VH-VL binders against Peroxisomal protein 2. Designs and how they scored, part 2

Target 1, 213 residues: Peroxisomal protein 2, of Schizosaccharomyces pombe (o74758)
Amino acid sequence: MTHNTMLQRFNGLLEPTHLYIVSVVAYSACNRPDKISGIAKEAMEHVGPSIYPKLREALVKSSPLVGFPRTINSLREMTTNIPPPFPDEFARAADADIDTGKRGKIYFEKTYGKVTQRVLRSMQSSSLDLANIALDYAYGKVLSFNEVVSPLETSLMIIAALVPQDVNPQLRGHLKGALNHGATKEQVMSARNIALEISKECGIQFKGDIETL
Key: E = the ipSAE of ESMFold2; O = the ipSAE of OpenDDE; V2 = 0.75 times the mean of E and O plus 0.25 times the DockQ between their complexes.

## First folded at step 1 (VH-VL)

Design b3 (framework fv_bermekimab)
Fold by ESMFold2-Fast, scan of step 1:
Structure b3 (fold): chain C 213 residues (1-213), chain A 119 residues (1-119), chain B 107 residues (1-107)
Amino acid sequence: as target 1 above (213 residues)
Amino acid sequence: QVQLVESGGGVVQPGRSLRLSCTASGFTFSDYGVHWVRQAPGKGLEWVAAISYDGSDKYYAESVKGRFTISRDNSKNILFLQMDSLRLEDTAVYYCAKDSGWYEYFDYWGQGTLVTFSS
Amino acid sequence: DIQMTQSPSSVSASVGDRVTITCRASQSISSYLAWYQQKPGKAPKLLIYAASSLQSGVPSRFSGSGSGSDFTLTISSLQPEDFATYYCQQSYSTPYTFGGGTKVEHK
């Protein structure tokens, strides 16, 4: 059975802004850019035009997890079919005098808490360069920037990006990490369940059960 | 098109019972909470009762608690309000209202059904 | 219970006037506030939800503002069809409560 709107389909699971962030990122992660403009249009009608920059930023923040090709296609589909209500801004220009590498390490430590050193050492054992790229680029320049999308919203976005990719070890860390960034258990499970239903709709094949809190 | 149609209102005697119905169409009824809101003649709006999308949670205004029972039949897209021990202060137009989900505002309303008392 | 106080209870206005209606909650309700319009003999109609979001199909002359405990509905240029009673409603917690209403009257 299908629903006409995301609000009808996922009634009461997340407040509208969070629902739309989770939805666009989940479809992007599923390589369904064709779904993005309809969701953005609905979001603007229900929340107002101020949500548009948040959806664009959520997609940008998903790029280290989803990959540039899928992110580019999702952003192009959204901006081409739904004209932006405001001119785009280089929001990360605010980082000109910020040590983003240090900010990223702080964000990473908050996300993983007690297991931070174990996660870091595991990554470094596999590739020192990948560990440094993850901390300096993914966490430093992208995920820890909070001027447009909050840490809570970023956590829900990360869950939406990971669920369709069938990567349980990383999903486990970020389900727990979302709690460290202020999400409730209800919000975490709702984001996970919304992304799972979208993944199933998009034909994603999972090896087994998807990680839960 | 979304429609909510109330029925079952009428003239009653104090202390008796009445059952109101609200038939929904144009949306997936089982996905939404629904409410009863009443308005006494010449007065403002008063929220009466609500039921969650699956019927597991029910909420009542203090003035009707213990006398009114809200229920729903998701197979028939019908909302009910069973009104027992009716009092003169229950005189009102009773509206069925659909909530919009997370923010719980009422995006669609029925036309209302009038409940009055004979002397 | 959360009490919603509307001001004024009535206002006399002419077509083209700017009309402002206020709503005060007895405690913070964040943005869980909606505004409804009701014409005599008819059901209420949703105008604004989440304090400031305009419902689809509602004219742009209607706007909502505020957060926390103080909220405002503004009609920038009153039209003949806008003479009605307006209600605010909080959905932050049960029981859901409405303001007492503001009647916008002709002349």
Scores: ipSAE 0.000, ipTM 0.420, lowest interface PAE 18.8, mean pLDDT 88

Design b4 (framework fv_bermekimab; at its last look DockQ between E and O 0.03; V2 from the best seeds 0.00; counts 0 for: pae E 11.6 > 2, placed apart)
Fold by OpenDDE, look of step 2:
Structure b4 (fold): chain C 213 residues (1-213), chain A 119 residues (1-119), chain B 107 residues (1-107)
Amino acid sequence: as target 1 above (213 residues)
Amino acid sequence: QVQLVESGGGVVQPGRSLRLSCTASGFTFSSYAVHWVRQAPGKGLEWVAAISYDGSNKYYAESVKGRFTISRDNSKNILFLQMDSLRLEDTAVYYCARDEWELLYFDYWGQGTLVTFSS
Amino acid sequence: DIQMTQSPSSVSASVGDRVTITCRASQDISNYLAWYQQKPGKAPKLLIYDASNLETGVPSRFSGSGSGSDFTLTISSLQPEDFATYYCQQYDNLPYTFGGGTKVEHK
C-alpha cells in the first residue's frame, strides 16, 4: 500500500504525522531500512521539515523493541540520503540531571495501570535481569522521554514496532496501554493495521491472527 | 469514602429521551474512567458505555450505539448518559461504576437509577 | 464479542457448605476476569479481580482461580451473608461482558 493510499484510508483516523511515525518504525522492524529515506522525504514534503526530528526520535525509541542493529541501519539510511533540516543534537542531555529510573517507572505504571504488578511479575519470571534492564533502560532512558515524541506517539510507535515481530502477548498490553496514554481506539487500530500492512508487504509471516482491541 | 450517586431515572415513553447523571465524591473524579452498566428487572448485568478519565475516549455497547451518548464534567464531578430514541428493551436499573484505571473492572458502584416505560 | 457462560444458574446450599461457581469464556482472556457479588436491591460488589486477587475487605473464604477460558469462584465455608447472586466479568476486550449469574440460595 502506498502512503497516499494509507493517508486516504486512514483519513480522520490517524494524523499524517502519526502515520509516518508508524510507517518508518514498522519498516525498521521489518528490517527494511531501504524504505526509510523515501518515507521520510515524503513526510517532510507533506507535513514539513519539523517531522524529521520526530521520525528520528521514533526510530531511536523503537531500538529496545526493534533492536539496535536494525535501528542503526534505519537511521543511517535516513541520515545518509536526506540532508537533515536540523542538526543532530543530543536531545537527552537534560536527562543527566534527573532520575530516569523513576521516570520510567511512572511511565510503566501509566502504561499498564492496575495490572502493572502482573506485567512486572511476568517479566521477572522470565529474567530478573531482563526485567531490571527493561525498566531502567528501555522504559527509563528511552520510552519515557517525551520531549520530541509524545507518550501518545510513543504508544503508536510501540505498536508499529511489535506488530511485525508477531508478539501478541506484548502487543496486547501495549494496545491497551496506548489507550491509557490518550490514544483513541481508531488511532490504535490504525497504527496496528498500518503496521500489519507493511508487515505483509515485507513478507512477514504470522503464526496466526494478530492481537486487536 | 468513595461515592457514586445516580439520578435522572423515571418513567418514559418509547422514542423519548432521558438524561441520567452520576455524581461522584470522595475521590479525584478526573483521574478515573467511569462506566454505565445496566440491569433489566430480574436479569443479569450489561455493560453500556465507558468514558476515559479526561473524556477523550468514549465506548459504547452495540445495543446503544447511535442512541446513547456518554459524557462527563470533571469540574463538577458528574457523569452523564444521554439516552435518545429509547426502547422498551432499555428498561433497567442503570449503574455508574468507577474504573480504577482505564478499561478494567469496576471497584465502586452507585445505587442505580431505574428507567421504565409507560404504555 | 466474548461470551461468558456461567454455571450453575442457581445453587442451593447451607451455611458451612463449600460452593463453587464456574465461568467459561468463549476465547482466551488470560486472567482478565472479575467476580462480583450482588444482593437483592443492591449494586454489585467487587470480590475478585485478575481472576484470583481478592479485593480489599473481602473475606478470605472467597477465592478465585483459573486462566485462559475457564475460571472458578469458590466459597470455602458459606456464611449467612453470602446468599446472593454472583457474576463473572471479562475485561480482556470491549465490549465488556458478564456471565449470566449464579444465585446462591438457602437449601
Scores: ipSAE 0.042, ipTM 0.561, lowest interface PAE 4.7, mean pLDDT 92
Fold by ESMFold2, look of step 2:
Structure b4 (fold): chain C 213 residues (1-213), chain A 119 residues (1-119), chain B 107 residues (1-107)
Amino acid sequence: as target 1 above (213 residues)
Amino acid sequence: QVQLVESGGGVVQPGRSLRLSCTASGFTFSSYAVHWVRQAPGKGLEWVAAISYDGSNKYYAESVKGRFTISRDNSKNILFLQMDSLRLEDTAVYYCARDEWELLYFDYWGQGTLVTFSS
Amino acid sequence: DIQMTQSPSSVSASVGDRVTITCRASQDISNYLAWYQQKPGKAPKLLIYDASNLETGVPSRFSGSGSGSDFTLTISSLQPEDFATYYCQQYDNLPYTFGGGTKVEHK
């Protein structure tokens, strides 16, 4: 080919659906919404229109990690430049009938395992409000919803969101947490390495080495 | 492996200044809080100061506040303790200690550097 | 400051003995208590965190218990390498205070 597709660039590191999820979130976290429509177009050509709702959900799920401004711009670029193949739906509509706070707590505990109370205490000691918002909103309503993007795919997406932000303590927890959500070591390292390469392409400057398994 | 190496200790006169360094290797230094803890000869351990992973927050024991300054250079993996207006009661072995996740206990310690006084 | 009172200041023991060291905080510190071992001329080594959790690589003969203000480190069967000084440390509030130490020495 005369261009370097994400599949060609990262051949064999992740299955295509995981690669595209990691890629759009990494570029969004790097504040490069201009890259997302090209990746979404490639994903639809290679996988088919069914990947579009997954990419949209992955970007939505990334919002507590990358922030609403970058997520808004990334979603706008995607929807403006690629007409959605299906009508949009409120994917979390069924959440009105469940205890999302409990779902989030279970997800949080599975992510952090034996260090769960250590992580919770650290957040609480800094701000009770932040700890409650993280558990109720970030984990409860956003990250623990797995009907569109699976727990494994969510873990890879989180890694992609965190690498560009140069936040090694949080990244370390989620690299290990991805194993707890069923990712293999190879999948975790691939997601991390893809996000790192995208970050470097986007000019992200790191204070030191980026966490690894 | 994780390694912390202190340097800069020595014999000084009261009222003088001394700068301690702690060089880190074997881990991502910029992801961890680090502390100074001291031990006077024949005595127990005393926490001295802490600095957050990015240097944005610094904390001091009351006994050293206003005289000591903690800092870090994440590009060189070095922690510093600038000690001004030194007193006889500052005589100690000074350790740097790593604090995973800012959980406030110390999973790795250096071997320490001795600060003592002459007449 | 939170004062940490360790008892005893020293203990003479033989290999195989059960050794118990106590640490009392001047206020409730929940479970924010660590135990360290220090051998002469060496840096301290973390044994136990959060009052009762054994650090990886530490022998199972070490155990910690307690919460609130009263804490205990137990060595169930003393080994030759366990002769050392032991310190507790609270990390509930700054400054992070240590106990005065307990020297475990060979009879």
Scores: ipSAE 0.005, ipTM 0.534, lowest interface PAE 11.6, mean pLDDT 91
Fold by ESMFold2-Fast, scan of step 1:
Structure b4 (fold): chain C 213 residues (1-213), chain A 119 residues (1-119), chain B 107 residues (1-107)
Amino acid sequence: as target 1 above (213 residues)
Amino acid sequence: QVQLVESGGGVVQPGRSLRLSCTASGFTFSSYAVHWVRQAPGKGLEWVAAISYDGSNKYYAESVKGRFTISRDNSKNILFLQMDSLRLEDTAVYYCARDEWELLYFDYWGQGTLVTFSS
Amino acid sequence: DIQMTQSPSSVSASVGDRVTITCRASQDISNYLAWYQQKPGKAPKLLIYDASNLETGVPSRFSGSGSGSDFTLTISSLQPEDFATYYCQQYDNLPYTFGGGTKVEHK
């Protein structure tokens, strides 16, 4: 019995680079770091070594959503078991002269569009500090940095990070947000469905129906 | 298409109870806060109550607090308003309305259900 | 509670007219104001949110302006389907409050 590749398992749902980004982040969000190295190895065989930095960056960008412990374990699994084809670089050194808070705010506004002020007010009404941390660090320093992983790829990654966590209000915002960053409805639903299938494999229990477009 | 359909209105006697329902379709009901807004015949709009997407937070206008109870069943996509100790002043068309996000404005409304009193 | 004062209570207008409706909040509500249109026997329909943003599908002849405590809804070149009652609503704080409504009637 040979296990199907991720590419065979989710045939035609996303182009390979997007599929592998969604897959590693979904398993990381499910706390299954043991799955990461096999997927990274398959990705390098099918797409080429240039995908490795993208998978690493996608996991890094998932950290505000997934949490540092799961992200650290997933990155460790990948980097210790699969030799990096390129030296790691502090890519965010490029931000030295950038107002990342302003960049994060612009990215946040593009993501949420017409509901931007509502999402912001909702966060602020619960905690001003959390709202500022989300904008300055999550969006500013992490999610709005697009030199390695594009805004479209970032949107698909976010969907993969949120589905296993059973957080429909946030998932809804980012399904719509992905369209604002250039994703097609089909790409968005594919990322959601791939992450849902991985979540079910990992034993995630959902309280009800999962958000759709 | 997003649809909200109210039911349960009717003719009641003062002091009695009535339960209104609002059935949602065409969107993921469990992702939205939803509200009850009423309108007395020939009068303006008055906000009545709200419930968060997961039912953990409930809000009421002072005029109905202690008499009305808002609840929801996310498994059946239904919003409820249990109205106890009804008064003549509660005569109105009751609308359910979807919150665009959480405690904001109303992007979709149902057609309303009338609550009135017999002589 | 935040009080919303709407004026005028009614306005008589003809097709093609410019109609202006005002809404005043008893305190600063920033831009947390929505406008709704209600036709007889029907539910209200959202026109404008965040004081000046036009809801998708609403004709460009509708516009909103204002911030703080003074707000205006303008209908340029009134059309036959625009004869209705209009309401403003603040969502800065609970309880939500609506203006008293402005009925736009045929001359």
Scores: ipSAE 0.012, ipTM 0.529, lowest interface PAE 8.9, mean pLDDT 90
ESMFold2 (binder alone), look of step 2: mean pLDDT 92; pTM 0.938

Design b5 (framework fv_bermekimab)
Fold by ESMFold2-Fast, scan of step 1:
Structure b5 (fold): chain C 213 residues (1-213), chain A 121 residues (1-121), chain B 107 residues (1-107)
Amino acid sequence: as target 1 above (213 residues)
Amino acid sequence: QVQLVESGGGVVQPGRSLRLSCTASGFTFSSYGVHWVRQAPGKGLEWVAAISYDGSNKYYAESVKGRFTISRDNSKNILFLQMDSLRLEDTAVYYCAREGYDILTGYFDYWGQGTLVTFSS
Amino acid sequence: DIQMTQSPSSVSASVGDRVTITCRASQSISSYLAWYQQKPGKAPKLLIYAASSLQSGVPSRFSGSGSGSDFTLTISSLQPEDFATYYCQQSYSTPLTFGGGTKVEHK
C-alpha cells in the first residue's frame, strides 16, 4: 500500500519548506496532532534535518492563534515520535536586551499597513487588556521573533492557523498582511487553499465562504 | 440607543471658518474611531476626516488637508471638525459616523442625521 | 487612491424584481467592502460589511458577494421600501472611498 506525500498532494503550490510549515500548523489548528510526526519525517527526508527546528518554531509561533493545548499536543507528538536531530535551544533568550513590545508594534504596523489604527481601535473597543496582550505577547514576544522562522514564513503560518478556525475577519487582515511581508499573491492563495483542503479532510464545518484575496 | 447628533452647520461666506460638532450617546465614545463624511447636494458620498479612539491619530482627505482639523473631547462625548478657509466646493451635508466593530473595519455602522454647510450669494 | 466604480448608475425595477448592483475597485481590496442604502433626505444606512456580512436588523433579501476587485449587492425580491440609492465603500486603504452610487427607481 502506498500513501501520497504532502509534496505529491499539493504539488507546485508552495516550495517544500513553506508547504511543510503550512501543513503542520493547519493540522495542529484542526486538533489533529496525530498527523504531525508523519509530516515532520517527510519534511526531514525531503528538505533535510534543518527543517525540524523550523517546524517546531512554526508550531510555537502558532500558539497565540491556535491555543496552548493544541500546540503542546502537536509538539509532543512531533518530538516523541521523531527525535530532534539537534538539541533544542531557548532561541528567545536572544531577546534579553530587546524591546519586544516595540518590535511587536513595528511588526503589527507592517502587517496591517494603512488599516493599522482601525484594527487597533477595534480590539481596544472590545478590551484594552486584550489589545495590550495581543501587541506585547502575541506580536511582541512570539510573532515578531524572526531568528528561526522568517516574517514571510510567519505570515504563511498565520494563514494556516486561521483558516481551520473559521475566523474570516482575522483571516482577511492576514491574507493582506502576508503581501506586506513579501509573500506573492500566489503564495498567499496557496497557503489558504492548502489549509482549506486540510480543514475539509479534518471535518471542519464552515459557516460560509472562506476569505480570499 | 446609539445616537450621533451633528450641529454647527449653516450659511457661511467664502474664506470664513465654521466649527461642526457631533454629540455621541448610547455607547462608550472613547472606545471608537469616528469619521466625518460629506455629501454635496445631489452628489455622492465623500470621506473627509477620521480620528482615532484616543485622539492620537488623525486622517484627512487631500482636498481638506491643511484647512480642516478634526478633534474630540472624550470627557464630553463630542467630535469636532474645525473648517477654515471654506470654499464653495465645501458645500455639503456633513455626517458624523462611527467606525464599525469588526477588527478589520473602516465601515460606518451608525450615522448622524447630518448638518448642512452652504454659502451666501 | 482606490477608485470605486458602480454600475449601473440607475436601474428601473418593480416590486418583486431581483436587483443586482456591481462595484469594481481599481485594485484588489480583498473583502474590505461595505454597502449602504440612502433614502432622499436621510443619512446612509449600513447594509453589508466585509463584502458579504449582513448587518444586524437588515432584511435577508439583501446579500453581498465578491472578493478582490469585483463585488455585487443583490436584492432578491425588491420591496417598496427598497427604492433608494446604494453605495459601495472600500476600507482596504486610506483615503476611504465610495462608489458613485446606484439609484434603484420605479419602472
Scores: ipSAE 0.005, ipTM 0.467, lowest interface PAE 13.1, mean pLDDT 89

Design b6 (framework fv_bermekimab)
Fold by ESMFold2-Fast, scan of step 1:
Structure b6 (fold): chain C 213 residues (1-213), chain A 121 residues (1-121), chain B 107 residues (1-107)
Amino acid sequence: as target 1 above (213 residues)
Amino acid sequence: QVQLVESGGGVVQPGRSLRLSCTASGFTFSSYGVHWVRQAPGKGLEWVAAISYDGSNKYYAESVKGRFTISRDNSKNILFLQMDSLRLEDTAVYYCARDYVWGSYEYFDYWGQGTLVTFSS
Amino acid sequence: DIQMTQSPSSVSASVGDRVTITCRASQDISNYLAWYQQKPGKAPKLLIYDASNLETGVPSRFSGSGSGSDFTLTISSLQPEDFATYYCQQYDNLPLTFGGGTKVEHK
């Protein structure tokens, strides 16, 4: 641990595991893979080696939002500079007999609540294929899988992925959605503020104010 | 032309049940979300319930939640509202109304003529 | 729930008058607002959607404006068939909510 640690920088805003999840995803979304290994090393020193699979999973879960290229680069930096403490596992092998499309739909409905149909119709009016890909792939196969990171941790990760991308309509939905998955208002605002500070550090330019609760 | 025709209204006793129907014609019913909106005599409009185009999602106003059930039969172009545990406060003309499917719109471009639900004293 | 407040509750007007009705949302609803006309004993009829878009078949004397939380319906030159009750409705979030209505009646 150094005097310039993530824990010191964002003291008291989130519990350590949540802070590290938010931090690695925010830097990945900023296209700063060079920051990932230092954060992962700090996380392992403070929380223990069991956090490594959680950070890897959070980055994987961010991929539909952040994109494969940034996610691959972030994972590569982490793995190259810090050898995994445990062999990697195909955790989603557990989904072999699961209707992931149905699971994704249930997760999406829980996230958006009363505005679910409006959000769905908005996506469908632009592209039926994109709407189906979002539900079947992003929500079904990726975001609704909760064996490695919890729904709460997933919600904080989504906020961290969206803040640097300057996408207020989606961010608004997921700030409110995080409450539906058990996050407190304080946790939601902390994740948003941590991701915003990281975005500023990374030189991200925003068109206007960033959405808030 | 687009038409929505409500039926099933009438005079009921408090605590009893009533089932309203809305028959659609002149458009592809299975492509549209549909709603029930009510209006008490001399009062304003109150949204009651909504059902998605395929029947998979249903939403209700808090005042009717647990008592009313919205459903649809796309093979017959009919929307239903099953009203259980009726109260005097449910006295109203009940309208069915069509919503857009392909936009983020939740407004009503076509309405039925309404069916009156009232109570005998 | 989003509360919709209409003013005035009634207005007395003569044929040829300019009539203005306002609608205020309790929170920002962007432009997700519709206006309806209801004549006695009839179902409501859509006039305007997305705050300012005139529905097909609605006379050009009707116009809507506003965004965020403050909205206006204007009838530029009132005709005999325009004596009716007018309602605003938000569709930013469920439950869908209507204003209390504005009755435009003969002077």
Scores: ipSAE 0.000, ipTM 0.429, lowest interface PAE 12.2, mean pLDDT 89

Design b7 (framework fv_bermekimab)
Fold by ESMFold2-Fast, scan of step 1:
Structure b7 (fold): chain C 213 residues (1-213), chain A 120 residues (1-120), chain B 107 residues (1-107)
Amino acid sequence: as target 1 above (213 residues)
Amino acid sequence: QVQLVESGGGVVQPGRSLRLSCTASGFTFSDYGVHWVRQAPGKGLEWVAAIWYDGSNKYYAESVKGRFTISRDNSKNILFLQMDSLRLEDTAVYYCARDLYGDYEGFDYWGQGTLVTFSS
Amino acid sequence: DIQMTQSPSSVSASVGDRVTITCRASQDISSWLAWYQQKPGKAPKLLIYAASSLQSGVPSRFSGSGSGSDFTLTISSLQPEDFATYYCQQYDSYPYTFGGGTKVEHK
């Protein structure tokens, strides 16, 4: 009859805001939208109502990685079961006069650092359209927008989105990329380990060992 | 036939500047990342700088960062290396090289090299 | 920076010999390693890319193997034209770095 909160379960691994961001995104990536509302409720109790827009934004930012169907279902569960404490707004309206493609390219370069052109050309060799969509849409419009969640928080979210998908080549890049966005090695490994434990709980079966720093 | 031809090397004084060029032919230059690699007399290869296919991203070895500037003119199929504040340790044959298949998987074609050396 | 340690620095060999050159990266570079041949006064020539892929036009006696941090270049039966200096190079991350070179010379 003992019920553990996310804070109790992952005590000391990440500060509460980061823990809740990682947790909702990991469950969403596992296709467990039913877990989202309980975590959001706990987050609001421990951090306060200001966490709610951050959790919503983290789920939105996960959509190019997790996919629209899982993201829609997770957002629906959160907003239906936990009434928003503040009216939603089109935060990306702030981008009206911004060259988001350029912003995305700069964000992509910061993420991959010295291997940026190799990663880009590898994607281009498979599909020029996919590479352009990744830079212009995923990085440009979605991931590089930092008004609601920081680049560090975005990096932790990306790790949480990738771990359940068993995609080690991409995970490797983003573990290192998180350091480039100001995360500590401890924060990166904690996000990875939290997402891995959630993945195991959700029945995700991995081909082998999950990438590490 | 793919060709890369370096030019602009010569004798220079320490602290002065020199601009190297590499003219490409026989392929679509704008589809390839290109690099500068140098080799001091009797020594091994040292990677110097790289530039993306569209000129947007540039990378440098720590030994030349802040002193050398890589650039390209895709309309003329020319790669440049502007070398400022030259030092004796910059004495080398400078090669330009292109990435294999545009994938940065190795350098499939190299130029013949141009020598940069110093005198009193 | 990733350090590439190449060994041996020189090897004396005869035509028909099997020659093995090793290259060790200071960190995991996956398969992002190339091997080059350089003859005196000439530009380097690409032999192997992606650790094990033979470049078009390169004789099949050349082969590459390895992944992660340990790599080898093998010449199965040395020919007269193979006396040269060989370099490994990582292209996993910038700055790209070369090994110190291995000179394959006549006994």
Scores: ipSAE 0.000, ipTM 0.452, lowest interface PAE 12.6, mean pLDDT 89

Design b8 (framework fv_bermekimab)
Fold by ESMFold2-Fast, scan of step 1:
Structure b8 (fold): chain C 213 residues (1-213), chain A 121 residues (1-121), chain B 107 residues (1-107)
Amino acid sequence: as target 1 above (213 residues)
Amino acid sequence: QVQLVESGGGVVQPGRSLRLSCTASGFTFSSYGVHWVRQAPGKGLEWVAAISYDGSNKYYAESVKGRFTISRDNSKNILFLQMDSLRLEDTAVYYCARGEYYYGSGSYDYWGQGTLVTFSS
Amino acid sequence: DIQMTQSPSSVSASVGDRVTITCRASQGISSWLAWYQQKPGKAPKLLIYAASSLQSGVPSRFSGSGSGSDFTLTISSLQPEDFATYYCQQANSFPYTFGGGTKVEHK
């Protein structure tokens, strides 16, 4: 036991599947792809090979928040160093007959609840195109697709993606949004705290305090 | 059983130095940011200094910047405040406090009992 | 620096009374506000964090509300052990600053 495993380091804060999702996304958001393969290996040893496509999907779903370059590097590190236990699938092919824009709007409304119109109008006032891209693609095509990872798991992933970026207005919305998608206050705070500890390990400097429930 | 115990306070002459210590027990000290907060006799609370969980970041109130130095020894679970060029306005009870950096960052869930720094005429 | 103004500086109350203490920040601090209780000769104790979240072990008669610049601490039914000085504190940015305190005294 020369190295701290993720399970040892964050013992009892989240169940293993959720811990591994939060961990890979937080390191990816910190631009530490070198950490991903070790976590994926540990995850498969503890949870089993079914965790692998969930970790891949969580990284894919983080791409609108983290960006393609960091996401590509994290996925490459994982798949190159840890052989995939199953052939990859285009899971979103299931969306062929789905109105993903409507699905995304419903997901967005559930996330923000009573402040939905305020958030939407704020985005639209800055850029109509960005607001449409966010609703149609980020929420519609990516975040609202829940066949591989659940809405709760997606919420924890979003928290892990936002914490390292020091973006408190968005983090505030998604801490509360996670509760709307079925997370407990304990799960939300654990995901936030795990991502914060990983961010500090990675040398992220914050301009002030990080949002909390 | 979380405990913070301050020591090193006493009676000093203006312009002299004093080193305060705060010994932590009952929790993983290296996982928390810790702060010094002071209170002049009969007055309110004043934040003095903070140090991050790994010692890499340090923060000071303007009134003490350049005169006070915060440090920590995670191997011994001790927080320090080196106070140089002491002034009469530094008269206060000095508390060490655990910052909930991983929870409600900036709130202090545990405090020591305080150590008094005062001046002889 | 963010200035924290507490009102009132002192309040006289009886057991069973509803006590309200206010705190105003000179700038917006979102919900980055904590409330503390301090008894004579003792260290402060955390009551409320993140403006409205009750600290574990603190009685439910204590509640916090507000966001942005205006905040309130309420004690719904004052108990004998609640006679103390109360402080608000902002953690939005360094330097962290405290309100001047509100002393809750016996009538």
Scores: ipSAE 0.000, ipTM 0.427, lowest interface PAE 18.3, mean pLDDT 88

